# Ledger of designs, part 31: VH-VL binders against Probable Brix domain-containing ribosomal biogenesis protein

Target 1, 155 residues: Probable Brix domain-containing ribosomal biogenesis protein, of Methanococcoides burtonii (q12zb3)
Amino acid sequence: MLITSSRKPSANTRTMCKYLASFFNCKYMTRGKMGLIDIVSLCENGLLMVVGDYHGSPGSIMFYDSHGVELLSIHLSVFYPDGYKYTPLKALEPSINGDGELFNLLSYYLDIPEGECYYDSKCLIASDDHLEFVYLDNMLFRLNIKNYRKMVMSE
Short names: E, the ipSAE of ESMFold2; O, the ipSAE of OpenDDE; V2, 0.75 times the mean of E and O plus 0.25 times the DockQ between their complexes.

## First folded at step 15 (VH-VL; framework fv_daclizumab)

Design r7 (from q5 with heavy chain L103H; at its last look DockQ between E and O 0.68; V2 from the best seeds 0.00; counts 0 for: pae E 3.6 > 2)
Fold by OpenDDE, look of step 15:
Structure r7 (fold): chain C 155 residues (1-155), chain A 122 residues (1-122), chain B 106 residues (1-106)
Amino acid sequence: as target 1 above (155 residues)
Amino acid sequence: QVQLVQSGAEVKKPGSSVKVSCKASGYTFIDYYMHWVRQAPGQGLEWIGYINPAYGSTYYNQKFKDKATITADESTNTAYMELSSLRSEDTAVYYCARSEWDHFPGDYFDYWGQGTLVTVSS
Amino acid sequence: DIQMTQSPSTLSASVGDRVTITCSASSSVDYMHWYQQKPGKAPKLLIYDASYLESGVPARFSGSGSGTEFTLTISSLQPDDFATYYCQQYDSYPYTFGQGTKVEVK
């Protein structure tokens, strides 16, 4: 997976991108002035994740396939637990658990194994209302889901 | 400069279909989403749906899911909207409008076509 | 659906006046945009994301607000500003517009 941001991302948005990249063991690429075609050309395989900035904070996550087809877009806000400080995560294989449509979609698109959270794991707990990112039994942050859209391909 | 040029006015009978076109120029067609918005005479604006012209993926207002079909032709930089089973209530000016692909949510329409009047009458 | 109600529906003002248009959303939204439309023309983007001025739009236009209340302000009304203004939310599907505010000459 490749992670990037919207244009001119805030420090908070950039930080979120780093969090996600560290969590999913993938590459974060600075957006610069690149357009969709430019970014897609750099995403040879897998999934493209675009973190959208909203007035200085992460406000959305958009998923594209390696061809540039929009798959899923999530409107969100971020919650950080008290006392949390960013540190690079160990290169553990993440897992996902949860329920709901968003869980099913993310499980499929992220292509990470379904599994429970362990004391020595990275796990994403997904529901239609929130995404919790857990590292070593500690919640790193929670994405509160406001809404999401899934695209339909024309026949 | 960015331009969206729509097809001309249409007069249709109830039950018929109409297909409106929107030709884009002055920018990379596939790097932006194309939306359709209607405005009944003397009324406000209603969002119909949009397409990613690069891949043909669409998203519709539920109200128009059985009314409108949005397509795009990359080779001609043209987006289309077909309206089926036309009724008098479908009489409106229909606009195509561009938005950035990575501005979800909160997409805004920075460029608009000039509009196409579709009149449905017996 | 999120309903947006603009106030007032019609506003009479003179050149030089400070004009304020409000948009109230039935639910809290993060993203609000403002458009200007003149008769027989397509809407024109003025403000996006509540407060950002679109390129080429005069500085006399400004936007503010959050949650359920948003405002468009024209600091000093000019002859070219008599038109109908619309707010638009893109926070939730389907995207919806206000009913419009017609700014006319007093």
Scores: ipSAE 0.511, ipTM 0.855, lowest interface PAE 0.9, mean pLDDT 93
Fold by ESMFold2, look of step 15:
Structure r7 (fold): chain C 155 residues (1-155), chain A 122 residues (1-122), chain B 106 residues (1-106)
Amino acid sequence: as target 1 above (155 residues)
Amino acid sequence: QVQLVQSGAEVKKPGSSVKVSCKASGYTFIDYYMHWVRQAPGQGLEWIGYINPAYGSTYYNQKFKDKATITADESTNTAYMELSSLRSEDTAVYYCARSEWDHFPGDYFDYWGQGTLVTVSS
Amino acid sequence: DIQMTQSPSTLSASVGDRVTITCSASSSVDYMHWYQQKPGKAPKLLIYDASYLESGVPARFSGSGSGTEFTLTISSLQPDDFATYYCQQYDSYPYTFGQGTKVEVK
């Protein structure tokens, strides 16, 4: 999986990209002036995640496949617990837990094992209302889901 | 420098179809979504749907999914919308409008075509 | 889905007046655009994300609001500002527009 941002991201959005990259053990690449085709060419047949910047804060996460097809786009806001700051995480393998349509979509596209959260793990707790990122039994941050759009088919 | 130039007005009978074109220039066509919006005489705007011209994928307002078919031709920088089974209530000005691809939600309709009047009458 | 209701539907004003147009959403929205449309022409983007002016838009235009209530304000109406104004939500599909507010010469 490759993680990047919308164009001209704020520091907050770059930090979210770094947290997500550390959580999922994947690469964050700065966006620069690259368009969709340029970025997709760097994904090496993997998933592309784009973190959207909205006026100084992360406001969306969008997923594209290696052919540039939009798979899932999520409109969200971020909640940080007290003491928020970026730090690289240990390269533990993440798991996903939860329920709902968004949980099923993320479980499928992220291709991470479903399982309960453990004290010494990374765990994504997903529902249609929240995505909670848990590391060593502490919530790093929560994404509050406002809406989402899943893959559409064209004629 | 961005321009969206649409095809000319059409007068159609009920039950027929029409294909409206929107030729883009002044920007990289595949870097932006192309939307279609209609405006019935004396009324407000209704969003119909969009196409991602890089890959031909579309998304429709459910109200229009059986009415409109949106396509794009990357080689000519042209988007199309075909309306089928026309009825008098489909009489409207139809606009194309572009937006960015890398935001959700964040679609800015910053440039619009001049509009195409489609008149459906018996 | 989300209905946008503008008020008033028609507003009569004179050059120099302060004009305020209201847009109410049936559900909370974070993201709202305002467009200006003159007769026989396509809409033109004025304000994006509730309060940010599009490039080249005069400073007399401003937007504010959050949640379910948003306003567009013209601080001192100019002759070029007589037009119909639309709000548009883009928080969820289908994207929806308000029914419009026509600003006419008094």
Scores: ipSAE 0.254, ipTM 0.689, lowest interface PAE 3.6, mean pLDDT 87
ESMFold2 (binder alone), look of step 15: mean pLDDT 91; pTM 0.928

Design r8 (from q5 with heavy chain L103T F104W; at its last look DockQ between E and O 0.58; V2 from the best seeds 0.00; counts 0 for: pae E 4.9 > 2)
Fold by OpenDDE, look of step 15:
Structure r8 (fold): chain C 155 residues (1-155), chain A 122 residues (1-122), chain B 106 residues (1-106)
Amino acid sequence: as target 1 above (155 residues)
Amino acid sequence: QVQLVQSGAEVKKPGSSVKVSCKASGYTFIDYYMHWVRQAPGQGLEWIGYINPAYGSTYYNQKFKDKATITADESTNTAYMELSSLRSEDTAVYYCARSEWDTWPGDYFDYWGQGTLVTVSS
Amino acid sequence: DIQMTQSPSTLSASVGDRVTITCSASSSVDYMHWYQQKPGKAPKLLIYDASYLESGVPARFSGSGSGTEFTLTISSLQPDDFATYYCQQYDSYPYTFGQGTKVEVK
């Protein structure tokens, strides 16, 4: 998976991109002035995640396949627990658990194994209402889901 | 400058279909979503759906999922909306409108076509 | 669907007046836009994301609000401002508009 942001991302949005990249063991690429087509051209396979900035904060996550087809978009806000400070995560294989449609979609698109959270794991707890990112039994952050859309391709 | 130019007014019989076009210029067509919005005479605005012209992906208002089909032709920078099984209630001015994509939802419409009147009458 | 109700539906005012239009959403929304529409013309974007002025729009226009209550304000009404105004939410699908507020000459 490749992670990037919207244009002119805030420090908070950039930080979120780093969090996600570290969590999923994937590459974060600075957006710069590149358009979608440019970014997609750099995504040879897998999934493209675009973190959208909303006036200084992460406000969305959009998923594209390697061909640039929009798959899923999530409208969100971020919650950080008190006292948390960003540090790079160990290169552990993440897992996902949860329920709901969003869980099913993310499980499929992210292509990470379904599994429980362990004390020495990275795990994403997904529901239609929130995404919790857990590292070594500590919640890193929670994405509160405001809305999401899944796209349909024209035949 | 950004321009969206729509096809001319249409008069149709009930049960028929109509296809409205929206030609974009002054910007990179595939870098923005194209939406369709209708306005019945003397009424407010209703969002129909949109397309990502780059890849043809669409999202519809459930109300119009069986009524409208949105397509786009990148080679001509033109978006289309086809309305099927037309009824008198479909009489309205139909607008195409541009929006950004990289900050979702961020779906405000910064540029609009001039509108296309579709009249359905026996 | 999120219903949005504007108040008032019709507003009579004079040039120079301070005009305030409200938009109430049936559910809390984070994103609200305001449009101006004149007869026979397409809507024109005025305010996006509740309070940001679109490029080229006069500074007499402003927007505020959050949650379920939003307002569009014209600090000093000008002759060019007589039109119908619409609020729009894009927080939830389907995107919906208010019923409109017609600002007419008193």
Scores: ipSAE 0.181, ipTM 0.759, lowest interface PAE 2.3, mean pLDDT 91
Fold by ESMFold2, look of step 15:
Structure r8 (fold): chain C 155 residues (1-155), chain A 122 residues (1-122), chain B 106 residues (1-106)
Amino acid sequence: as target 1 above (155 residues)
Amino acid sequence: QVQLVQSGAEVKKPGSSVKVSCKASGYTFIDYYMHWVRQAPGQGLEWIGYINPAYGSTYYNQKFKDKATITADESTNTAYMELSSLRSEDTAVYYCARSEWDTWPGDYFDYWGQGTLVTVSS
Amino acid sequence: DIQMTQSPSTLSASVGDRVTITCSASSSVDYMHWYQQKPGKAPKLLIYDASYLESGVPARFSGSGSGTEFTLTISSLQPDDFATYYCQQYDSYPYTFGQGTKVEVK
């Protein structure tokens, strides 16, 4: 998976890209002036995640396949626990659990194992209302879901 | 510098089809989505759908999914919209409009074509 | 679909007047834009994300609001400002526009 941002990201959006890259053990690439074709060509056979900016904060996460086809797009807001500050995470393999349509879509596209959250792990807890990113039994941050859309007529 | 130039007005009979073109210049055509929006006489604006010209993928407002077909030719920097089975209520000015591909939600149309009047009458 | 309702539908004003146009959304909206359209011409983006002026738009235009209620204000109307104004939401498909507010000479 390759993670990047929309153009002209705020510092908070760049930091979220780093959080996500550290959580998923994948590469964050600074967007710069690259267009759609340029950035998709760097994904090679992987998933592209684009973090969008809204008034100085992350406001969306969009997923594209390695051919530039939009798969899933999520409109969201971010909650950080008090005193939270980015710290690179150990390269533990993340798992996902939860329920609902968004959980099923993310489980499918992220291709990470479904499983319980352990006290010594990375765990994404997904529902149609929240995405919680848990590390060593502590919530790093939560994404509050406002809306999402999926590929229309996806097979 | 950015320009979107549309094809000329059309007068059509009910039941026929029309294909409207939108030629882009002044930017990298495949780096932006192209949308189509219509405005019936004396009425507001309705969004029809878009195409990603880099890959030919489209998304349609459900109201128009069986009416409109959006295509693009990256070799000529031109987007097209074909309207089928025309009725009198399809009489409108049809605009093409550009947006970025990576700002959903919150896309806005920063540049518009001049509009193409399609009149459907007997 | 999110419905956008503008008020008033028509507004008569004179040069120099302060003009206020309201846009109400049927549900909460983060991404709302304002367009200006003159007769026979395509719409022109004025304000994006409720309050940010597009490049080249005069400072007499301003936008405000959040949630379900938004306002476009022209602090001192100029002859070039007689036009129809539309709000638009982009929070969900289908993208929808308000019905328009025509600002015309008194």
Scores: ipSAE 0.203, ipTM 0.687, lowest interface PAE 4.9, mean pLDDT 87
ESMFold2 (binder alone), look of step 15: mean pLDDT 91; pTM 0.929

## First folded at step 16 (VH-VL; framework fv_daclizumab)

Design u2 (from r2 with heavy chain S57N; at its last fold request DockQ between E and O 0.84; V2 from the best seeds 0.00; counts 0 for: pae E 2.9 > 2)
Fold by ESMFold2, look of step 16:
Structure u2 (fold): chain C 155 residues (1-155), chain A 122 residues (1-122), chain B 106 residues (1-106)
Amino acid sequence: as target 1 above (155 residues)
Amino acid sequence: QVQLVQSGAEVKKPGSSVKVSCKASGYTFIDYYMHWVRQAPGQGLEWIGYINPAYGNTYYNQKFKDKATITADESTNTAYMELSSLRSEDTAVYYCARSEWDLFPGDYFDYWGQGTLVTVSS
Amino acid sequence: DIQMTQSPSTLSASVGDRVTITCSASSSVDYMHWYQQKPGKAPKLLIYDASHLESGVPARFSGSGSGTEFTLTISSLQPDDFATYYCQQYDSYPYTFGQGTKVEVK
């Protein structure tokens, strides 16, 4: 998976990209002047995640396949626990837990195993109203879901 | 530099179909979404839907999903919109408009075609 | 659907006037954009994300607002500014536009 931002991201949006990259053990690449074709060429048949900015904070997360086709796009706001600052995370393998349509979509697109959240783990807890990113039993941040758009999936 | 050139005006009878084209130049066609927006005479703007030309996937305003079919031809850098079962209320100027691929949910339309008048009358 | 209501529908003004156009949303929106449409022409993007001026747009145009209330201001109206102005948003499908505000010569 490759993570980048929309153009001209805020410092908070860049920090979110770094958190996500550290959480998923993947590469964050600064957007610069690159367009869709340029960014996709760097994904090497992998998933592309783009973090969008809203007035100095992350406002969306969008997923594309290696050909630039939109898979899932999420409109959101961010909640940070008090006192948190970014620090690189241990390279633990993340798991996903939860229920609902977003959980199913994320479980399908992210290549991470489903699993319970233990004290010594990385865990994404997903539901239709929020995504919680948990590291060593501490919530790093929560994404509050406003809306999402998905590709129509095969039955 | 960026240019969207639409096909000419059409006069159609009720019950027929029309296909409007929008030829893009001055940019990489598959790097951007193409939207269609209509403006009935003396009225405001209504969004119809869009296509991602890279894959051909579309999203429609529910009001128009049984009326409009949006397609694209990457080899000619051209987007199309077909309107079926035309009625007098479909008389409007139809615009194509471009957006970036990564603006969700704050999509805005930075370049527009000149518009195509479709007149439906007997 | 989020309804966008612009006020006024028509505004008579003279060159040099300060012009204010409002856009009211039926529920809170995060993104608001403004377009100018001159007679016989396609709309043209003026302002994106409430307050960001599009490249090549004169500095006399400005935008502000958040939540449900947004404003487009022309600080000193010029002859080229007589046109119809539309606000546009998306917070859920479908994308919606305001009904338009026509700025006319007094």
Scores: ipSAE 0.509, ipTM 0.794, lowest interface PAE 2.0, mean pLDDT 88
Fold by OpenDDE, fold request of step 17:
Structure u2 (fold): chain C 155 residues (1-155), chain A 122 residues (1-122), chain B 106 residues (1-106)
Amino acid sequence: as target 1 above (155 residues)
Amino acid sequence: QVQLVQSGAEVKKPGSSVKVSCKASGYTFIDYYMHWVRQAPGQGLEWIGYINPAYGNTYYNQKFKDKATITADESTNTAYMELSSLRSEDTAVYYCARSEWDLFPGDYFDYWGQGTLVTVSS
Amino acid sequence: DIQMTQSPSTLSASVGDRVTITCSASSSVDYMHWYQQKPGKAPKLLIYDASHLESGVPARFSGSGSGTEFTLTISSLQPDDFATYYCQQYDSYPYTFGQGTKVEVK
């Protein structure tokens, strides 16, 4: 998977990209002026995640396949727990748990195993209204889901 | 300069189909989504759907899912919209409009075609 | 669906007047855009993301608002500004437009 941002991302959006890249053990690519084709060309048989900036904060996450086809887009806001301090993440294999349609979609697209959150794990707790990123039994941040759109391939 | 040039006005009978074209120039066609919007006479604007011209994936307003089919031809930088089973209520000016591919959910239309009038009458 | 209601539907004003158009959404939205349309022409983008002025648009145009209430303001109406204005939300599908506000000569 490759992670990038919308054009002209804020510092907060760039930070979120770094968090996500660290969480999923993937590469963060600075967007610059690259178009869709340019970015997709860097995704070899992978998934493209684009973090959208909204007035200085992360406002969305969009998923594209390696061919540039939009798969899923999420409108969101970010919540950081009080007293949270940034901690570099260990290179652990992430897992996902939860329920709902968004869980099923993310489980499929992210291609990460289902699993519980243990004291020594990276886990994504997914529901239709929030995504919680947990590291070593501590929540790093929560994405509150406002809405999302899923793409269904035409038959 | 960015330009979207649409095909000419159409007059159709009820039950027939029509296909409107929108030719893009002045930018990289596949790096932007192409939307279609209609405007009935003296009325407001309705979003129909969009296409990613790079690979042809589409997304429709549910109201138009059985009415409109959007396609694109990268080789000619042209987007198309076909309307089927035309009724008098489909009489409207139809616009193509460009948006960036990564603006979800705040997409806006920065460039528009000149519009194509489709008239459905017996 | 999110319904967009503009107020007023018609507005009579004179050159030099301060003009304010309101757009009310049936539910809270984060993204609101404004367009100008003249007879026989396609809409033109004026404001995006509630308050950002599109390149080339005169500074007399401005936008503000959040939640369910948004406004487009023309600080000093010019002859070229007589037109119909539309608000548009892209926060939720399907994306919707206001019914339009016609700004005409008093």
Scores: ipSAE 0.417, ipTM 0.834, lowest interface PAE 1.2, mean pLDDT 92
ESMFold2 (binder alone), look of step 16: mean pLDDT 91; pTM 0.929
OpenDDE, look of step 16: ipSAE 0.260; ipTM 0.789
ESMFold2, fold request of step 17: ipSAE 0.393, 0.273, 0.409; ipTM 0.727, 0.697, 0.763
ESMFold2 (binder alone), fold request of step 17: mean pLDDT 91, 91, 90; pTM 0.926, 0.922, 0.923
OpenDDE, fold request of step 17: ipSAE 0.373, 0.365; ipTM 0.818, 0.821

Design u3 (from r2 with heavy chain K65Q; at its last fold request DockQ between E and O 0.85; V2 from the best seeds 0.00; counts 0 for: pae E 2.5 > 2)
Fold by ESMFold2, look of step 16:
Structure u3 (fold): chain C 155 residues (1-155), chain A 122 residues (1-122), chain B 106 residues (1-106)
Amino acid sequence: as target 1 above (155 residues)
Amino acid sequence: QVQLVQSGAEVKKPGSSVKVSCKASGYTFIDYYMHWVRQAPGQGLEWIGYINPAYGSTYYNQKFQDKATITADESTNTAYMELSSLRSEDTAVYYCARSEWDLFPGDYFDYWGQGTLVTVSS
Amino acid sequence: DIQMTQSPSTLSASVGDRVTITCSASSSVDYMHWYQQKPGKAPKLLIYDASHLESGVPARFSGSGSGTEFTLTISSLQPDDFATYYCQQYDSYPYTFGQGTKVEVK
């Protein structure tokens, strides 16, 4: 998976890209002036994740396949736990947990195993209203889901 | 310079179909989404749907899902919209409009075609 | 569907007037855009994301608002500004426009 941002991202959006890249053990690349085809060519048959900016904060996450087809786009806001400080993440393989349509879509597209959250793990807890990113049994941050758009035609 | 040039006005009978074209120039066609928007005489704007011309994937306003078919031809940098089973209330100016591919949910249309009047009358 | 309601529907004004147009959404939206349309012409983007002026748009245009209430303001109306103005939300599918506000010569 390759992670990038929309054009002209805020510092907060760049930071979210880095957090997501660390969580999923994947590369973050700065957007610059690259268009869709340029960025997709760098994905090497992998998934592309684009983090969108809204007034200085992350506002969306969009997924594209290696051919540039939009798979899933999520309108969201970010919640950080009170007083939480992010620490460097170990390169543990993440798992996904949860229920609902968004959980099923993310489980399929991210291609990560379903699994319970262990003390020494990375765990994405997904539902239609929240995406919680859990590391070593502590929530790093939560994405509050406002809406999402999924691919209409089958891949 | 970005330019979207649409096909000419059409006069159609009820029950027929029409295909409107939108030829793009001045930018990389497959890097942007192409939307269609209509405006009935003296009325406001209605969004119809869009296409990602790089792959041909489409999204439609539910109101138009059985009315409109949006396609694109990368070799000619042209988007198309076909309207079927035309009725008098389909009389409108139809616009193509461009957006960047990564603006969701805040897509905005930075360039528009000149519009194509489709008149449905006996 | 998010309903977008503009007020007023028609506004009579003179050159030099301050003009304010309101757009009200049926539920909260993060993203709101404004377009200008002159008779017989395609719409033109004025303001994106509530308050950001598009390139080449005169500084007399401004936008503000959040949540469910947004405004477009023309600080000193010019002859070129007599047109119909539309707000647009893209937060929720399907994308919807306001019904338009026609700014006409008093």
Scores: ipSAE 0.447, ipTM 0.782, lowest interface PAE 2.7, mean pLDDT 88
Fold by OpenDDE, look of step 16:
Structure u3 (fold): chain C 155 residues (1-155), chain A 122 residues (1-122), chain B 106 residues (1-106)
Amino acid sequence: as target 1 above (155 residues)
Amino acid sequence: QVQLVQSGAEVKKPGSSVKVSCKASGYTFIDYYMHWVRQAPGQGLEWIGYINPAYGSTYYNQKFQDKATITADESTNTAYMELSSLRSEDTAVYYCARSEWDLFPGDYFDYWGQGTLVTVSS
Amino acid sequence: DIQMTQSPSTLSASVGDRVTITCSASSSVDYMHWYQQKPGKAPKLLIYDASHLESGVPARFSGSGSGTEFTLTISSLQPDDFATYYCQQYDSYPYTFGQGTKVEVK
């Protein structure tokens, strides 16, 4: 997976991108002025995750496949438990647990195994209302889901 | 300059179908989503749905999910909207409008077609 | 669905007047846009994201607001500004428009 941001991302959005990249053990790429085709061309395999900025904060996450097809877009707000300072995470394999449609979609697209959170893990807890990112039994941040859309491929 | 040129007015009978076209020029067609919006006579605007013209992926207003089918032809830079099972209530001016691909969830329509009047009458 | 209610529905004003149009959303929205439409023409984008002026739009147009209350202001109404204005939210599905505010000559 490749992670990037919307154009002109805030420091907060860039920090979120770094957290997500560290969490999923993938690369964060500074977008600059690149368009979709340019970005997709750098995504050899897997997913492209685009973190959207909203007035200085992360406001959305959009998923594209390696060809540039939009798969899933999430409107969100971020909650940090006690002020955030980026710290690189261990290169652990993340797992996902939860329920709902968003859980199923994320589990599938992110290709993350389902599993329980434990003291030495990266764990994504997913529901239709929120995504909690847990590292070493501590919540790093919570994404509150406002809404999301799943694109349908026309036949 | 960016232009969206739509097909001409249509008069249809109830129960029939109509397909409206929107030809884009002056920009990279696949870098923008193409939306469809309708405006009934004397009424406001209703968003129907949009398509990623690069791949044909779509997202619809649930109200129009069984009414409208949006497609696109990259080779001709043309987006289409087909309305099925037409009723008098479907009488409206239909607009195509573009939005940037990565503005979610705050998309706006910066360029519009001139509109296509579809009249459904017996 | 989020209902968008504009006030007033019709506004009579003179050239040079300061004009304010309000848009109330039935629930809080993060994104609000404003369009201008003249008879027989497609809507034209004026303001995006509540307060950002679209390129080419005169500076006499401005937007403000947050949550459920948004406003479009024309600082000094010009002859070319007599038209119908619409607010639009692109925050929640389905995206919805206000019923419109017609600005006409007094």
Scores: ipSAE 0.660, ipTM 0.893, lowest interface PAE 0.8, mean pLDDT 93
ESMFold2 (binder alone), look of step 16: mean pLDDT 91; pTM 0.927
ESMFold2, fold request of step 17: ipSAE 0.275, 0.434, 0.255; ipTM 0.704, 0.758, 0.698
ESMFold2 (binder alone), fold request of step 17: mean pLDDT 91, 91, 91; pTM 0.924, 0.926, 0.924
OpenDDE, fold request of step 17: ipSAE 0.318, 0.449, 0.302; ipTM 0.803, 0.842, 0.798

